Miniprotein binders against Glycine-N-acyltransferase-like protein 3 (Glyatl3). Designs and how they scored, part 4

Target 1, 290 residues: Glycine-N-acyltransferase-like protein 3 (Glyatl3), of Mus musculus (Mouse) (e9q5l8)
Amino acid sequence: MLVLKCSTKLFILENMLKSHFPESLKVYGAVMNINRGNPFQKEVVLDSWPNFKVIITRREREAETDNLDHYTNAYAVFYKDIRAYQQLLEEHDVINWDQVFQIQGLQSELYAASKAVAKARLLDLDINLASFKAVHFSPVSSVPDHSFLTGPTPRLTYLSVSDADLLNRTWSRGGNQQCLRYLANLIACFPSVCVRDEKGNPVSWGITDQFATMCHGYTLPDHRRKGYSRLVALTLARKLQSRGFPSQGNVLDDNLASINLLKSVQAEFLPCRFHRLILTPAAFSRQAHL

## First folded at step 22 (miniprotein)

Design N1 (from M1 with E2T P3E)
Fold by ESMFold2, fold request of step 23:
Structure N1 (fold): chain B 290 residues (1-290), chain A 80 residues (1-80)
Amino acid sequence: as target 1 above (290 residues)
Amino acid sequence: STEIEVYVVLTVPDGRETEYIFEVSPEMSVREVLEFIAEFFGLDPSKFRLTFDGEPLPLDQPLSDLGIEPGATLRIERKE
């Protein structure tokens, strides 16, 4: 394996990844954040340079402080050759298998290949797969057109770390201490948009994760049908685009409300799917919160 | 806390307007307010100006020196 530490090579890699869209988007987002202050303390592992066939982004080992925090301890993967992916994944010290963690990617063989490696290493763990539609926002106008809003004038802010408790309680993936800490870190590190009520309470919001993916777009039930979700999504997409990030998102097939929102803003549904694996060693099965 | 709420109006190319509420400090310069609002929307601040009561605001003066009180309406407009 090679751990790519040279800033010049990391910027070259960032540009090289563009020629592999959409499949490289998750890794691309991670590399962009590494090159822009590296707030999630991540690094790049690959099989060879410059002629790589596999890239894995991972947390630096020194930053892995909670073996149950699979939200933060997540790997993004892009491969040109599935056998090269399996070989790199099998190497000692590429993956920290002694924790609950995620593997994420936009390629269909990811689950089967990762499972085969875990079996070959005789690991006693469970792998939970979630599969999503992958989306990319079309270029948003440089002048905001939010004329679709109705009702009271929206109060716009960034989210603050104190808002993480509400986000944790409303996220389908949330409701636990690891996710609470993860959400607080996302708010502290990455772009967000929030609509607040008169008392300053969040009523609609969207955040960005460590892979530059727009996530947890939500509007409280009593504040729906005012255009807030559309305002939040378009504003966050514009922020990302203005900084050169892809404006990507993922949505479950049965989340019809989010699919309809994405269609209404003319988001592009990509010709690939997002795959999220959560790997839980048996030693952690009673402690883990999936 | 000395922050005030102001209305911010954006005009789209076809003349329609949208309105938002932001909290700002009266001690912020016009430049700082413009940069804050532009960056919030993902806009390039060098391509916009702030206007109050039809008058372009001087960039290096604080809002408090310009008669801007709670509930004031500021317009963010594209330079042409």
Scores: ipSAE 0.664, ipTM 0.883, lowest interface PAE 0.9, mean pLDDT 90
Fold by OpenDDE base, look of step 22:
Structure N1 (fold): chain B 290 residues (1-290), chain A 80 residues (1-80)
Amino acid sequence: as target 1 above (290 residues)
Amino acid sequence: STEIEVYVVLTVPDGRETEYIFEVSPEMSVREVLEFIAEFFGLDPSKFRLTFDGEPLPLDQPLSDLGIEPGATLRIERKE
């Protein structure tokens, strides 16, 4: 394996990944964040340079870690050759198999290949696979038209780290301490949008993750049907785009409300699906939150 | 907190106006406020200006020096 530390090479890699859209989008988002201050302390692992066949982004070995925190212990993968991915994954120092972690990618073979390696290594772990529709926002209008708003004048702000608790309680994937810390870190590191009420309380919000993905958006029940979700989505997308990031998201097939929202803002549904593997070693099976 | 709420009006090409509330520090320069607002809307701040009572606000002065009080309405508009 190669750990790519050279800033020049990392910049080159960022450009190289563009030619492999959409399958490289998760890795691309991670690399972009790495190249822009690396607030999430990630690094790039490759099989070779410059003609790599596989690229994995991971948390730096030196970074503080929680063995139960699969949110933070997340790998993004892009491969040109599935065999090369398996070969890289088989290397001892590429993946930390002694933690609860996740592997993300936009390629369908990711699950089978990862499972095969785990089996070959005789690892006793559970692999939970979730598959999503992947979406991408086309360039939004340079001048926003928010005439669809029907509620009171929106108070637009960023999220505060202090808001993480509310997010943790409302996010379907939240409700534990690991997620709370993760969300706080996301808020601190990456773009967010928040609509607040007259008292300053968050009523609608969106955040981005270490892969530059719009990973969570929510509007409180009492504040729905006012256009806030659309406002948040569009605002966040514009914010990402203004910084040169692709505006990407994921949605479950059965999440009709979100699908309809995405359609209403003319988001593009990508031909590839988003795959998320959560790998839980047997030792953590009793403690892990999925 | 020393932050104040200001109303920001964005006019779309067809003439419709949308109003937003932003929390800003009176000590922020007009430039900083413009950049802050522009970030939310994905606008190039260099192509826009803030106006108050129909007059362009100078970029390098703090809001406090310009009589911008809590609840003031600012307009963000494209430069000619």
Scores: ipSAE 0.223, ipTM 0.677, lowest interface PAE 1.7, mean pLDDT 92
Fold by OpenDDE base, fold request of step 23:
Structure N1 (fold): chain B 290 residues (1-290), chain A 80 residues (1-80)
Amino acid sequence: as target 1 above (290 residues)
Amino acid sequence: STEIEVYVVLTVPDGRETEYIFEVSPEMSVREVLEFIAEFFGLDPSKFRLTFDGEPLPLDQPLSDLGIEPGATLRIERKE
């Protein structure tokens, strides 16, 4: 195990990962955030340098932790060799197996390999797998065209940390205290977009996560069909791109509304899928929210 | 926090206006504010200017010296 702390090497790594798109995009996003102030306190673990076969991004050990917060306790993985991934995962102190956590990546073997390691280590844990379509936005025009809007002039802002409660209540994966804290942290650390009503209340929004992924977008039911979702998506993508980030997202296969939205903005559906593992130790099985 | 909220109006190609809210420091120069807003929209700040009450704002002066108060409306527009 090698923890890469050198800023020069981290910058080199960022560039190296570009040659492995699209499979490296999750790790790439995390590394970019690490290299830009590291507001989420993450670090990079490798098997070797400079010729790494596997890279894992993780929360720093010194960072505040909640054993039940799998949103924050999230690892991104990219591997050139699946065996190298398994070997690294078997090493002590690479993964914190005593927490509820996530493993994320864009490679299909990730689940089987992770499960095999867990089994080999005789760990009593549940692994929940979710698979998504992965998408990437092409460069958005530098000239905003909001002709598709049908409602009043939108009020476009950032989200505030005070808005986290609303997000937590409306997000299908939210509704718990861990998620509330996580969302507040995302809003504080990373780009967001919010359409507000005349009273200043959020009516449509999008956020990015520690992997620089557009991870959540939502429009309140009473404000749908006005073009706000498209506005939010394009604006957020443009913001990411202006900062040199790729604009990437994920969508469930059965989320037809979001798929149609993505098609309407000419998002590229990647050949690889996004895989998210949630690992729950038996000790937390009754307490964890998935 | 010493930051203030300002409204920014952008005219889109079809002539409609959109409004955005930004938090900025009154001590920021017009240049800094322009760069901040331009980054938000992915625009080249060198091709744009900020106006207040129909007049272009000087780049090297802080907002506080120009009478920009909380809730003020600025316009971002392309240079001629």
Scores: ipSAE 0.340, ipTM 0.712, lowest interface PAE 1.4, mean pLDDT 93
Fold by ESMFold2, fold request of step 23:
Structure N1 (fold): chain B 290 residues (1-290), chain A 80 residues (1-80)
Amino acid sequence: as target 1 above (290 residues)
Amino acid sequence: STEIEVYVVLTVPDGRETEYIFEVSPEMSVREVLEFIAEFFGLDPSKFRLTFDGEPLPLDQPLSDLGIEPGATLRIERKE
């Protein structure tokens, strides 16, 4: 059991993870961000080095300041051997089980194995599973083509932390104080693209999270069908790709608008699914926001 | 150091043009403006230049020295 702290080994790991795409993508994104200033104060845990069978990225324990903030308290997992994953989770202090938190990854046994570990440890908690299509953008050409836009000339900016309230109100996972702080931190730490109206108000945007996942692509209803969602998605994907990130995301099966947008830009739907577990100890069940 | 709005036009290889509005400071050098806008779109700024009224802009001068006022149109063009 190792907490991998050596910067040389972490850069070697970053490169090794490319050989395990797509399943390693969430861990890969976290490791890339760790190697680029570590703005989310995360660390890498694995069973052995260099011949690892499981990697978990986690928030440093000193940084876990809100036991209800499962957005920030999120573990990304990649395993070559599900039994090694189960074994690592059973080790003392790998996971902080005394909070509301997430486990996420791109491998199908994640839910059953995590549930089995919780049962073996006699934990009284609820596990909420969500499953998504996993996608990534094909290489976006180095020469932009923005001819698909209609309407007035778009005003382009990055998002500001002051925009976090609007994002919190419009995100399906939002509407609570934990999510508000999380979104403010994502805006402060990671790439974004925003279209603003004449008054400077955001009307279309996209952000990335601590796993380098493109998320919360949104266009206000009154500003739809002007090409903004396509502009935002392609611009953010290209920005990520120029920095060496894989420009990947998740989409629910019933989000037909987003699926159609992704098809229209020739995004690749990966041969695996994204799994997100939200784990809520019974002690927190009345306070948790899923 | 009040920011101004400028129009930025991008020319693609097939001759099509698209434009966007950005806020920039008049104290920014042409190099800083080019880097900001090119990097916003994930473009390599070393492969592009900024022009105004058909003239390439000198990289080391601030916009304020070059007659760039609110509402000006800047063009980002691929160079060789």
Scores: ipSAE 0.538, ipTM 0.834, lowest interface PAE 1.5, mean pLDDT 89
Fold by OpenDDE base, fold request of step 23:
Structure N1 (fold): chain B 290 residues (1-290), chain A 80 residues (1-80)
Amino acid sequence: as target 1 above (290 residues)
Amino acid sequence: STEIEVYVVLTVPDGRETEYIFEVSPEMSVREVLEFIAEFFGLDPSKFRLTFDGEPLPLDQPLSDLGIEPGATLRIERKE
């Protein structure tokens, strides 16, 4: 394996990944964040350079880790050759198999290949697979159009770290301490948007993750149908785009509300799906939160 | 120094005013604040100005020197 630390090479890699859209988008987002201050302390692992066949982004080994925090312990993968991915995954010190972690990507063979490696290594792991629709926003107008809003003049802010608890309680993928810490880090590190009421309470919000993905958006039930979710999505997308990031998201097939929202803002549904593996070692089976 | 919240009013295409809250350092120049706000909206900062109490703010002075306090309302508008 190679850990790519050279800033020049990382920039070159960022450009190289553009030619592999949409399948490389998840890794691309991670690499962009790495190249822009790396607030989430990630690194890039390759099989070879410059003619790589597989790229894995991971948390730096030196970074503080919680073995139960699979949100933070998330790897993004892009491969040109699935066998090359398996080969890299089989190498020592590429993946920390002694933690609860995620493998994420936009390629369908990711699950089978990862499972095969785990089996070959005789690892006692539970692997949970979830598949999502992947979406991408076209360039959004630089000037916001709020004509669709029906409520009072919105107060748009960033999220505060203190808001993480509310997010954790409302996010379907959260509800545990690891997620709380993860969300706090996301808010601290990456773009967010929040609509607040007159009292300053969050009523609608959106966040981005370490892969530059709009990973969570929510509007409180009492504040729905006012256009806040659309406002949040468009504002966040615009913010990402203004910084040169793609505006991408994932949505569960059964999340009709979000799907309808995405359609309403003319988001493009990508031909590839987002695949998320959560790998849980047997030792953590009782403690892990999925 | 500690960051402060400022309110920024933007007139949207339909003529309505929308309010945004930004956390900024009082030590930031008006230029830096304008660039920060412009980045958020995807605007060209060279085409816009910040006003306070109806007066354009000088670009090269820090907010603290201009009486911009926590909770102050600024307006972002196109240059004439």
Scores: ipSAE 0.020, ipTM 0.463, lowest interface PAE 3.9, mean pLDDT 91

Design N1 (from M1 with E2T P3E)
Fold by ESMFold2, fold request of step 23:
Structure N1 (fold): chain B 290 residues (1-290), chain A 80 residues (1-80)
Amino acid sequence: as target 1 above (290 residues)
Amino acid sequence: STEIEVYVVLTVPDGRETEYIFEVSPEMSVREVLEFIAEFFGLDPSKFRLTFDGEPLPLDQPLSDLGIEPGATLRIERKE
């Protein structure tokens, strides 16, 4: 196992990951953020350098201060060889298994391999799998214009940390203290776009996460069908692209509104799926929020 | 308050104009306002200028010195 700390090698890795799109996108986003101030205090683990077969990004152990915060304590995985992934996790202390955490990746074997490792290590935990369409905004995406909007001229801001409570209450997997803190940290660290009403209340927004994923797009019910979600998505995508970040996201198969929005802006649906595992040790089952 | 609302008109790549509302401080320099708005939209501020009433605004002057009042329309235009 190798923990890659050299800034020169980390920049080389960032560029190497581009040749493995789309499967490397989650790891790529994490590495980009590591190379740009590392606001989520993450590190890169490899099986070998420069000829790696597995790369995992993880929180530095010192930063893991809440064993229930699986939103923040998330691992991104890319492998060229699934058996090398299993071997790395079995033979080394790569994952902190004594917490609720996530494993994320864009490769279909991830769930079965991770489950096999947990079994081999005799761990008593539950693994909850969710699978999503993976999407990418193409470089031909235009800066949003006003002509598709209906209603008053939009008031544009970034989100404020104080807005995290609203995001926490409106997200189906939110409504808990871990998620509230996580969303506040995302807002503080990463790009966002917000439309506000005349009183300053958020009515439509989008953010990015620690993997540079466009996420949490939402428009309040009474403000829908006015073009706000399209304005937010295109503005955020443009902002990310201007900084060299991928403008990628994930969408559940049954989220027809978001799928239709993505089609309307001609986003590319990638030939792979996003997989999110939430791993809950039995010791935490009573306290965990999925 | 110390903040004012201004209208910001942005020209999209196909030449159409879009309008948005931003809050800015009158004490902000034109440079600071341009950087704020350009950054918000993912534009390179060095490639754009702010104009008011058809004229480029001087970068190192605060809005308050230039007669920019609440409800003013500022335009972000690409430099040639």
Scores: ipSAE 0.619, ipTM 0.870, lowest interface PAE 1.1, mean pLDDT 90

